VHH binders against UPF0301 protein Anae109_0457. Designs and how they scored, part 27

Target 1, 199 residues: UPF0301 protein Anae109_0457, of Anaeromyxobacter sp. (a7h7h6)
Amino acid sequence: MPSPAPSGLAPGFLVAAPALGDPNFAGSLVLMAEHHGEGALGFVVNRPGPVTVAEVLASVDEDLRRAAEANGRAGAPVLVGGPVQPERLWILFRPGGIGADAEGAVPVGNGLSLGGSRELLEALVRAPRGDPFLLLLGYAGWAPMQVEREVAAGAWVPLELEGSDLVFDVPLEQRWETAVRRLGLEPGGFLVGGGGASA
Short names: E, the ipSAE of ESMFold2; O, the ipSAE of ESMFold2 at other seeds; V2, 0.75 times the mean of E and O plus 0.25 times the DockQ between their complexes.

## First folded at step 14 (VHH)

Design G6 (from C5 with S103V; framework vhh_vobarilizumab_d1; at its last look DockQ between E and O 0.54; V2 from the best seeds 0.00; counts 0 for: pae O 3.3 > 2, unsure alone 64.2 < 65)
Fold by ESMFold2 at other seeds, look of step 14:
Structure G6 (fold): chain B 199 residues (1-199), chain A 126 residues (1-126)
Amino acid sequence: as target 1 above (199 residues)
Amino acid sequence: EVQLVESGGGLVQPGGSLRLSCAASGRTFSSYAMAWYRQAPGKGRELVAGITSGDKTNYADSVKGRFTISRDNAKNTLYLQMNSLRPEDTAVYYCAAEPKYGVLFYSPSGTIYDYWGQGTLVTVSS
């Protein structure tokens, strides 16, 4: 893990404020994996995409899809992690039978690990333990000082990473509101918006 | 998006030499740390040599002094010069980009791929 600046935003979350109108980030909860002098790396963790985990796994190996289905891990949507490299696949997971130091995995902290290799994906799915994971396409990137300026301008509110429950246990649709409440704020001050249609 | 294609493998005598090439397409090659890995039948992949975006090189102990990694950013090509080849060097050799988290893509057509090439077989017969 890189060493962030003393008040770094990673590991941690950014909670989108109502003033944030960018369709890629409106209403989003972002997990921050890196924050250093050359910029920052994060993932939107509450925006479902049209692709399912089953579809991704089947494209690797049909046996892999079946293994994940057998323990209930194939039905979730792949998340839209951000606008950068929208074809790049990322894996967020709780280490378990694989271990936090598995080849191709980087601990984020507090029960979260991040990776992005085929070998990691296959090892995670085939492990009998059935550890929970998320798949994401794309990421959010910030240039040097960009995320700091956006926070100072009120576009994001930082939230500490105190465990992995917000990523794995809280339902997608509740993650933003839950994050706002953990900041000690009332969700009425944060409006979810975006370019998408609401049914 | 980066696609990697290895070439230059083949059958070679012990003590012989071979130069492997890895042609990269897509995003600017010079932005990546690159490496060669090898995998003997029934074994795991092992690092052979790496080169950073700043051209710092490193080598597995088993190949130091015999193998040389280099890159030509104008041609988007990574090379591995392999001298004094031994039977234990027999393996499929893979070119790879060396990002911190690994690299895996899911294309819009639903095809998954990674930043590994297909490999090029090197056989050192004795």
Scores: ipSAE 0.194, ipTM 0.668, lowest interface PAE 3.3, mean pLDDT 80
Fold by ESMFold2, look of step 14:
Structure G6 (fold): chain B 199 residues (1-199), chain A 126 residues (1-126)
Amino acid sequence: as target 1 above (199 residues)
Amino acid sequence: EVQLVESGGGLVQPGGSLRLSCAASGRTFSSYAMAWYRQAPGKGRELVAGITSGDKTNYADSVKGRFTISRDNAKNTLYLQMNSLRPEDTAVYYCAAEPKYGVLFYSPSGTIYDYWGQGTLVTVSS
């Protein structure tokens, strides 16, 4: 049989099955930003880290930290996006005032854009409309065909990206549970390999 | 600490050639996508050429057929061979690693840094 097309999981989510034992991904909700023949790129969006947004902004420019504090955007944790390049800073945002393809940004689709530049960070913090954003350190990477095999083995359940609310509007601690419910499952009834939707 | 250092710029007559180099120190970038950008005075930075970790190349239409991007992984160095130079190629040329999303880092010591070079000036006289 022909190899499956490698695209199709991005944009989208992978919901960690309860039995997934890898400590980097147990209990995680992963946003998939890229999925193609050379592999996949994703971000854990429900795992807070020890660094705050305020700390990152202060290291750039004290004026940025003050601007973010004035708008209530400096107190959030920077998320642990995954184990690869754990010092690499990523920015997920819901475009509005600065646009989906602003300098240093790449549209993911469905109300999400991704970047990782100083210029983008400054633009988001200083923008008068206050576009929502998340900061993440590190990412999840998959080699060719790796994520497909993990899905087939029941480690992940794909969930369509129907909008950006799960990333920006649902509280961190509720994101995995909310994703499970959107799959038509109750968190206590979640089964690896295909789910037990009620008739 | 990682540094990218561009070199090889200078003054050249129209129709001439230059070869730019971008040397990385402190970390190997052989597994990264790399790119050359340029910025003329008063303009934004624009992509000139890119090369993926798998050695796929791409070029801006304005330089296609005249410029060639390449890399030497053993020397941790990126190159841009520029032939048939024109006055509109006058700019500061920058190299960058992983240019699609930018390359911003936050270290455990609380230092923010990025992987852009300082640039090398290319002037093509009329």
Scores: ipSAE 0.324, ipTM 0.718, lowest interface PAE 2.0, mean pLDDT 82
ESMFold2 (binder alone), look of step 14: mean pLDDT 79; pTM 0.813

## First folded at step 15 (VHH; framework vhh_vobarilizumab_d1)

Design H1 (from C5 with R27F; at its last look DockQ between E and O 0.42; V2 from the best seeds 0.00; counts 0 for: unsure alone 64.9 < 65, SAP .69 > .668)
Fold by ESMFold2, look of step 15:
Structure H1 (fold): chain B 199 residues (1-199), chain A 126 residues (1-126)
Amino acid sequence: as target 1 above (199 residues)
Amino acid sequence: EVQLVESGGGLVQPGGSLRLSCAASGFTFSSYAMAWYRQAPGKGRELVAGITSGDKTNYADSVKGRFTISRDNAKNTLYLQMNSLRPEDTAVYYCAAEPKYGSLFYSPSGTIYDYWGQGTLVTVSS
């Protein structure tokens, strides 16, 4: 009998095709954390939301917010990770020592880890030298075979995960365009064959 | 809709035993780490015992050797067997679903919350 479908898109990115019309995913870059026979799990990493990191930390503990501000780590928006469970908080971080073995923290690959526990959040924020992190609300989920069909239909273009720079170093508004160029495509011509004129 | 319902609390003499249960519904119980926490009056909540989805257990030092956490994935139920109870164990006991990556949520009203049961009161006194 057939084996379960292997995971092939995680770890990695999905780059939304320019014609993708779903308002949850138009213009998005999605980090794929899981892809297996039961489906897939991913996070939009280029969509800022209305909530700030400072607001989330203050709701936990005002001292935690102050610690993050003192270290310059409270000044970002919380990202909209996807439409599923939009109140679910996720932590994406580049481990450098702390939190690497925290309960519930899971490597994604190539210098990225994912978690969502209070213990992890507090450890990352309170460390004198802490790992870079960002917060997301909600996630993107795919049913079995759904993401494969969407890729085959041209809604997404897979991009290999090579380091964590698209998540931590490239500004939010440049992430989709940067990903398209790493595929070897010109963003303005992406859907029409990915080519532009040279010179 | 996620629900966690604790039961089995009550008044017990020092040295006695109680078994707490937490009935879970609305999620795939076997895929979640689960934990018992307690809160005495005027204190914060403290971890009592945890159990991973792979059945690895951990305990607070104050209860090690006296309390046993267990789970029955077929019945979606978390248990805490509490033996040799002391007055210091008096608290409201809560079960919590610790999702694979953690249980932290941020509501639109600006509140962080976890999946928690309503709690069950354990009173240890002579």
Scores: ipSAE 0.304, ipTM 0.661, lowest interface PAE 1.6, mean pLDDT 82
Fold by ESMFold2 at other seeds, look of step 15:
Structure H1 (fold): chain B 199 residues (1-199), chain A 126 residues (1-126)
Amino acid sequence: as target 1 above (199 residues)
Amino acid sequence: EVQLVESGGGLVQPGGSLRLSCAASGFTFSSYAMAWYRQAPGKGRELVAGITSGDKTNYADSVKGRFTISRDNAKNTLYLQMNSLRPEDTAVYYCAAEPKYGSLFYSPSGTIYDYWGQGTLVTVSS
C-alpha cells in the first residue's frame, strides 16, 4: 500500500472518548492500520478475550505451544480486536528479522507490522530472537466517511503513532490512560457521568 | 464452518484449456475479495489472479491474457478459466478469501482453520 497522507488516521490510534458508549468500543484504544476512501480498518489493542495464546498455538502444533511457553510468550490473552469477523486471527508484531517480508505481512509503520498467516505465526514463535507479537480475534471496520464523522462528533480522539511501545510495552490495562495523557488530557476530565475511573 | 472446495483440476495437454471452480460456504461470499493461488513443486504459493467484491480483477504477469477470474455471487462460486496452458502452469491451485493479510481463523470450538481450500492439481504435460 502507498503511505497515507500526513493528515490521515492510519497509521495511528483512536482513543475512545467518554461520550462513546458503544459496548464494543467504550474505553478502547484502537490501532488504525488502514484509512482511505473505501473506509478504515483498525484493532482494539486493550481488550483481553477468554482465549490464550497457548490455546491457539496448541491447536496448530503442540511443539509450537511448547516453544512459546519456553520463552514466556504463551500465557498472554488473545485480544478482542473488534466485532467484525470475530474468528479472524490477526498477528500484530514488532519485527526483528524477516517477518516484515513474510507472506501476508504488511508494515503499519514505526516498527509495527500486521499479518494473519500460519507461516508468519510459526516463524514468530520459533524465531531465535523471539520478536514481540500480539494475537487478536476480529477487527473494527468503518464505511466510507464513517470514522471521519465519528471523530468530528467527538467519539474518538486521534493520537499519532510515535512508536510501538503503547502496543507492546505499556500494560494492557493502562494503555487507554497512557494514550489520554500523551494527548495532554487528564483521564478524570475526560469522563462523563458516574461511569468513569477516578480517585 | 467455512469451506472452500476447489474442483476442475486434471491432466491436460499443452495449449489446452481447463476451468477451475471454488465452491464457498459458511460465510457471506459476496462481501469477500477472492483469489486463486498456485504452488508448483519446490516453490512457495504465488498469486495467480484476484477479484474484489466489486468484481475488479488483477492477474500475475505470467497468466495475463490466458486466464480469466470470475465470480458468481448467486452460486457462491469463484472460477478460473485457464486457456493456452503451458507446462509451467503445472501446480496445485488454491482458492482463498481475503488473502492480503492471510486467511487464518480460530473457531470457538478451539480449531485453527484457513480460508484456503484444499487445492486442486493441474498437470500440463504431453
Scores: ipSAE 0.305, ipTM 0.695, lowest interface PAE 2.0, mean pLDDT 83
ESMFold2 (binder alone), look of step 15: mean pLDDT 80; pTM 0.808

Design H2 (from C5 with A33T; at its last read DockQ between E and O 0.85; V2 from the best seeds 0.60)
Fold by ESMFold2, look of step 16:
Structure H2 (fold): chain B 199 residues (1-199), chain A 126 residues (1-126)
Amino acid sequence: as target 1 above (199 residues)
Amino acid sequence: EVQLVESGGGLVQPGGSLRLSCAASGRTFSSYTMAWYRQAPGKGRELVAGITSGDKTNYADSVKGRFTISRDNAKNTLYLQMNSLRPEDTAVYYCAAEPKYGSLFYSPSGTIYDYWGQGTLVTVSS
């Protein structure tokens, strides 16, 4: 069975296989931002948390919250990006007027950039063009060779990052199923509560 | 609010030494990658040295062999030992936690914080 290279899963997605039972990752769609010889960095992009974007923005500046509300960009939940460093705030955005590497942001792949600065958050919220963004708390990390072994063992199915639509345009609750169907697989192929996956 | 507080800056002659300290307040940093950055007048902020939670270190080429980063997790304190100082080392020095991507945090208590220090000025005499 071919082994994946030590890098090459980022940029991209990992789609949790139906049998993956780890409560941090069951049913998850993971955006892979880094994959190299020292390990990998990813974000669960379909798990809403209890904190709202409005709450985060209000803690920065009430005027920032109001600016986001005026543009319809305050109503989303902050996502649970993973179990590592659960206070660390991350920003995923579709660059446009603000630019892919603005305010210390790093391009991830086609139509997607990642950052985590106060300056970036303020710039995105105040930008007249209304570039889409998500907020996440925490991340998923893998040690060297760990993600490769998990893929080889069938815990994850890699999906190419061809654009940012799966992160920004597909509703949260549909992202995993949409990713599965893009792989040519059927989401309903497992037994609920009593068994493993079936063909 | 959570804060990093730098100290130990000052005026020093070329060839001299200084030890910078960065004390964490409000939160422990033992599991974080920590770093020192500096900003000279008219220049951008640049990495000086970093140290991972596993104590792996990295240095900018311009300071290798002269500067040493270390930390004391029991005291939540990061250090930068600066030896053989040169005029081009003149800058404001900043301490940061997890500075890649920008070091922004949101606490369970509902407060946002930027886990960067306010800076300490190092001047190596003209």
Scores: ipSAE 0.621, ipTM 0.811, lowest interface PAE 0.7, mean pLDDT 85
Fold by ESMFold2 at other seeds, look of step 16:
Structure H2 (fold): chain B 199 residues (1-199), chain A 126 residues (1-126)
Amino acid sequence: as target 1 above (199 residues)
Amino acid sequence: EVQLVESGGGLVQPGGSLRLSCAASGRTFSSYTMAWYRQAPGKGRELVAGITSGDKTNYADSVKGRFTISRDNAKNTLYLQMNSLRPEDTAVYYCAAEPKYGSLFYSPSGTIYDYWGQGTLVTVSS
């Protein structure tokens, strides 16, 4: 049922299967930014945290927070991107006005760019047309061969990245089920682990 | 409150040696990839050397065989041993944590910080 895990899961998504019991990843949709022989890097994109974008921006300076509030870009939660380095701030954005390869940004592909610098954050907030962005704290990391084994074991179902809409346009609480539907599955179809197979 | 503090810069003749140190104050860096960057006057910052949390190292081509990066996690200190110095090594040298995507952090106490040092000047001149 689940596809084998080739090298090259990035860019793309991993959709947590219902049997995935790890509290850090249960019910998660993970955006994969890197996948190579040394391992993989990804971000949970559907788990809100207690910190708001406004709070982060105010910590930089109040003028930056006010600029973001003036155009409705400060009200979202900062996401919990994963358990590794939970103080590390990441910026995921859909480039337009500042470009995909703006200073301090690295293209992920398919209309997504990733960074983590103060300069990038300020540029995004002040951009005239308001490129969409998310803030995340922490990330998910995989050692060499680890993500491949987890996919082969059925913990994750890979989903190709067809665009950035799952990250920016689909409401946070609907992202996992939307990803499941794009796999051609019903969200309830992942309930096999909850019955019938226990012995 | 969080800083990386460089030391060991100075004036040295071509062919000489210096050892730079970078001490973390306020936080440990044992789990981070650390790097040295340098910036000559009027130029952008360039990577000099990096070291992962697993002690794998990499170097810019211009310094291979002359510079050695190392870390002492017990002392929370990063080092750059610079041998066979040349005039083109003249720059301000910076240490940084996790510089690839940017070095921005947000603490549980609500403090944003940029995990870069303030720099130490190395001048190689006859």
Scores: ipSAE 0.618, ipTM 0.805, lowest interface PAE 0.7, mean pLDDT 85
ESMFold2, look of step 15: ipSAE 0.507; ipTM 0.777
ESMFold2 (binder alone), look of step 15: mean pLDDT 79; pTM 0.810
ESMFold2 at other seeds, look of step 15: ipSAE 0.523; ipTM 0.786
ESMFold2 (binder alone), look of step 16: mean pLDDT 79; pTM 0.813
ESMFold2, look of step 19: ipSAE 0.595; ipTM 0.807
ESMFold2 (binder alone), look of step 19: mean pLDDT 79; pTM 0.809
ESMFold2 at other seeds, look of step 19: ipSAE 0.540; ipTM 0.777
ESMFold2, fold request of step 20: ipSAE 0.442, 0.449, 0.436; ipTM 0.765, 0.768, 0.757
ESMFold2 (binder alone), fold request of step 20: mean pLDDT 79, 79, 80; pTM 0.815, 0.817, 0.820
ESMFold2 at other seeds, fold request of step 20: ipSAE 0.423, 0.407, 0.479; ipTM 0.760, 0.748, 0.776
ESMFold2, last read: ipSAE 0.523, 0.506, 0.394; ipTM 0.787, 0.791, 0.751
ESMFold2 (binder alone), last read: mean pLDDT 80, 79, 80; pTM 0.819, 0.817, 0.816
ESMFold2 at other seeds, last read: ipSAE 0.422, 0.509, 0.450; ipTM 0.743, 0.791, 0.769

Design H3 (from C5 with D61K; at its last look DockQ between E and O 0.39; V2 from the best seeds 0.44)
Fold by ESMFold2, look of step 15:
Structure H3 (fold): chain B 199 residues (1-199), chain A 126 residues (1-126)
Amino acid sequence: as target 1 above (199 residues)
Amino acid sequence: EVQLVESGGGLVQPGGSLRLSCAASGRTFSSYAMAWYRQAPGKGRELVAGITSGDKTNYAKSVKGRFTISRDNAKNTLYLQMNSLRPEDTAVYYCAAEPKYGSLFYSPSGTIYDYWGQGTLVTVSS
């Protein structure tokens, strides 16, 4: 079966292998938004932070927070997307059209878009029955060839992005394990290294 | 309280030069990609020049060879040297941090901010 080259890890996920000890990434599931010759950009999607969506929205405008609460869209934590630029706010969303023309919104692929503008945030929150979104602070970055070497060394197992459910629907605490099972691996065996090198 | 402040705009004749500055307050920008955008009367904002955190530069076709973006991380200042100015360069010029996906930040103090400046007007006319 023909396989594509290992470049082109975006869109997709990286699943942290059990031996990955870096505290920023141990046990993480990373959504890959960009991967090109100059490096890669990704987001940890299973690490809740201390900031809530409601707190971020209140800092913009209190009636924005109230609008989100009225539609049940303010109760989630803001995720810790990674160690780089920890004040930078990112928005992952499933576009339904309303936020699609916001400055800076960029398709990731397969039903996901990424942005980081005030206009996008307000549009998503105020839209009646609007698009699902997550907020993240910070990101994961890789220098040229760095992510390729880490995958080759077995630190990460790539997983194709076939839908957006791992980002929006699967509970945070189950995302890593769900990703491992989608790779055809067992979390218990994968955690002890029995299957990690073969994936 | 975090902001970007542009300066150096003004009236200049065609063929002239100006140097724009963008000073950051409250935060260093040495690890950020930075860019200059401009907005001509009645038009949308357009990218003029960008510089990555690794100091790689890019330019809009309309300004390549005439404009130079640079920065001084010790002074926390971004520059745009504009040479061979034309009337079509007339616009309000803005600096921004990380403009590709938008420039929204949430500080540890609980303040949300856009990392865009207020703009400086450049007018090129005879």
Scores: ipSAE 0.563, ipTM 0.798, lowest interface PAE 0.7, mean pLDDT 84
Fold by ESMFold2 at other seeds, look of step 15:
Structure H3 (fold): chain B 199 residues (1-199), chain A 126 residues (1-126)
Amino acid sequence: as target 1 above (199 residues)
Amino acid sequence: EVQLVESGGGLVQPGGSLRLSCAASGRTFSSYAMAWYRQAPGKGRELVAGITSGDKTNYAKSVKGRFTISRDNAKNTLYLQMNSLRPEDTAVYYCAAEPKYGSLFYSPSGTIYDYWGQGTLVTVSS
């Protein structure tokens, strides 16, 4: 059974189709950080969880929470990045003052970097100009050829990463429908049961 | 919830050998880099050996020629063969996946932590 080429899904997004019933991914927009012949790694970027950034930072150091609050960065929810390792903390950020290749960070592409270390978290929060960042718990993982089969089966529609605005500038509740519109589809038509031929 | 479980540690005389195993429950680790780290008493964790998804290996200078990292993708298991052991190799040994991203955790109890599994203790000499 032919599948889409294994390359080309990362960096990028997967937009959950309405038929996707898995409660971990229904209605989700997934940022794809890695896609290799051995599998894939991604993060749901539109699902808020019950934990706030302030709570995570306070568990590290109360002064760190206060620093983030002073810059308006403590009130956001920590996102539910996916079902795998639901306690694993990830940091997704738009580097500016802190470089894309700072210790503990790996560039994803198009102005996005990913990490998961205490040192990175502290550096981002304490930076004077406040590079935008998201905290996520857990991730999405795919076995070899799994994501390709799911795309071929119509569970996901790939969307190219053309910048970081979907993860930092578009409000959470608008991210999925904004992604659908960028595919050339109307969210109402997509929800009713029809992907347009433009995808 | 995915866990890495190390085993095979123990007490061994200088010059002896041990083989450590790291089982990854439900993880397809063949598509990622894997590594062994160790932490001696009172020290930070240090890299011992790594293996890329393409099976390229690298080693800390102190273990090169004595230790061999390998993996069995069918069993989802990482190994460290340790030969010619020295007292300086005494440490708790941990395995880790994708060390390039770090492994910070936030528990439901509200605690930050960065465990890579429980580790397995290797003691060389009394």
Scores: ipSAE 0.362, ipTM 0.756, lowest interface PAE 1.2, mean pLDDT 81
ESMFold2 (binder alone), look of step 15: mean pLDDT 80; pTM 0.822

Design H4 (from C5 with S53K; at its last look DockQ between E and O 0.68; V2 from the best seeds 0.50)
Fold by ESMFold2, look of step 15:
Structure H4 (fold): chain B 199 residues (1-199), chain A 126 residues (1-126)
Amino acid sequence: as target 1 above (199 residues)
Amino acid sequence: EVQLVESGGGLVQPGGSLRLSCAASGRTFSSYAMAWYRQAPGKGRELVAGITKGDKTNYADSVKGRFTISRDNAKNTLYLQMNSLRPEDTAVYYCAAEPKYGSLFYSPSGTIYDYWGQGTLVTVSS
């Protein structure tokens, strides 16, 4: 294999360029959780799926669904995080009241944590403070050097992670365009007048 | 779907040895990172040993040099060889697939599931 790529895209975002046609990633904003010499791990954070948080919680325990409804957290869609392992459930959350060291939690950075255990899900839903979380099915994976080549080819534009608002506070349908504007670009194909690349 | 079944536990004297097995149906283990965890009475589950997709291994400090994780891809089976056993090793031992982040799944049919097995009890006397 080629020499290990430099790390540096995680934590952070990849913003899909308008020309990216892969139906798994067109128009996507990807949160990068890992990037190292063995590859990268990320999650599409702006693509709703057909399953709701309520449906997932009810399949665990109806009382869990009711607890989430009491905090207004059951009505959101479960996101399509990517094409790899599309049945695998992921939890992206702001640890807050359950603590950064909660069982099954892996820090991503800037107040974001990632996990995927039943115990973590139940702890988040039952916690007295209603700290925000997202559920996702599946993930995006990159082989060694793959994400670096895709960035160099102009498929993705990296955006630094400057907090967790794009993940929790910006509405799903606005996340991609908000990310583009934070790069100093215009969503209409990254036009030069509204910002642009010369690559 | 993958089902994991642990076996090989039992009662053993201090200084003795046991070999635990974890059999999987479905995918080969070479497609997954795998691990052994244990849970002693009154305690949480702790990592014992892991093996990556590339067969790199890691161990908890408390078992390093005494336990060996391995797998037989032809038999789709994960092993934990436990030597020089101590009373502190008494626990229920579990195997798991891709354990770094947890192993919770939600099927298209609306069923939530988690691929931890039932575990196998290891008791080291006295």
Scores: ipSAE 0.435, ipTM 0.774, lowest interface PAE 1.0, mean pLDDT 82
Fold by ESMFold2 at other seeds, look of step 15:
Structure H4 (fold): chain B 199 residues (1-199), chain A 126 residues (1-126)
Amino acid sequence: as target 1 above (199 residues)
Amino acid sequence: EVQLVESGGGLVQPGGSLRLSCAASGRTFSSYAMAWYRQAPGKGRELVAGITKGDKTNYADSVKGRFTISRDNAKNTLYLQMNSLRPEDTAVYYCAAEPKYGSLFYSPSGTIYDYWGQGTLVTVSS
């Protein structure tokens, strides 16, 4: 007997449609970490904020900032993850030496883990070969059935998570357009839904 | 900034009851999912009970039917009613905001802080 098609938006991405005008999400690529009956949790992964990683680490202590500078990670911006709880600090990382399920971390899947503890931050910065990580302030939240309605209305196009490269390897300004091309669309002219008009 | 302060712990006999309170200051309480955790000496912190923004609750199996989490958003206070206490409930109890992924925050003033309370000790012994 054939299996039903998989469902659910997490783990995965939502790609903002060009017509989405909400200033919090226009032009955004959203990583979906949770999607369940109580709603959904996601993070904008292509919107830099005014705070740097160095500034966050220095507020913990100066030796953490220096450790991050030694591996070239202190100058990156902290991302604006979304409008909800804009002081909430999140850590998204590609696990390696620390492990995907280390204390204070929750696997998202496909080479991504998420956390938000001081202990995790310190462990990631001090690890000898340093797992890649990024910091975000705030998150995107959806009420029950809200994200499903927004997708059905054409505000978002789901993209499957295939590895962590859009989060860690593609430059911030290229992430949205790279995601659009992976959907088989051209940026700027992108259409939701594949029913073509006949010429 | 938001600060969490627990109270209501103490020494109690097996079978007794305690009511823990967690007062939040700063931002409004209703913006957060909240939880109680506990930590026995030499052990890690474990979830006891949680309450969502929509007031849905969940409990560890070991406390179901004995403990009740609730909150009063007007008073900015979280509660844990603990009944039928057992010696294995002995622990420091912590209030936390948004506990699933940790509770780390970075303020507009450039200060990093944890959204955990300081803890209140509950000792259950004969």
Scores: ipSAE 0.453, ipTM 0.772, lowest interface PAE 1.0, mean pLDDT 83
ESMFold2 (binder alone), look of step 15: mean pLDDT 81; pTM 0.827

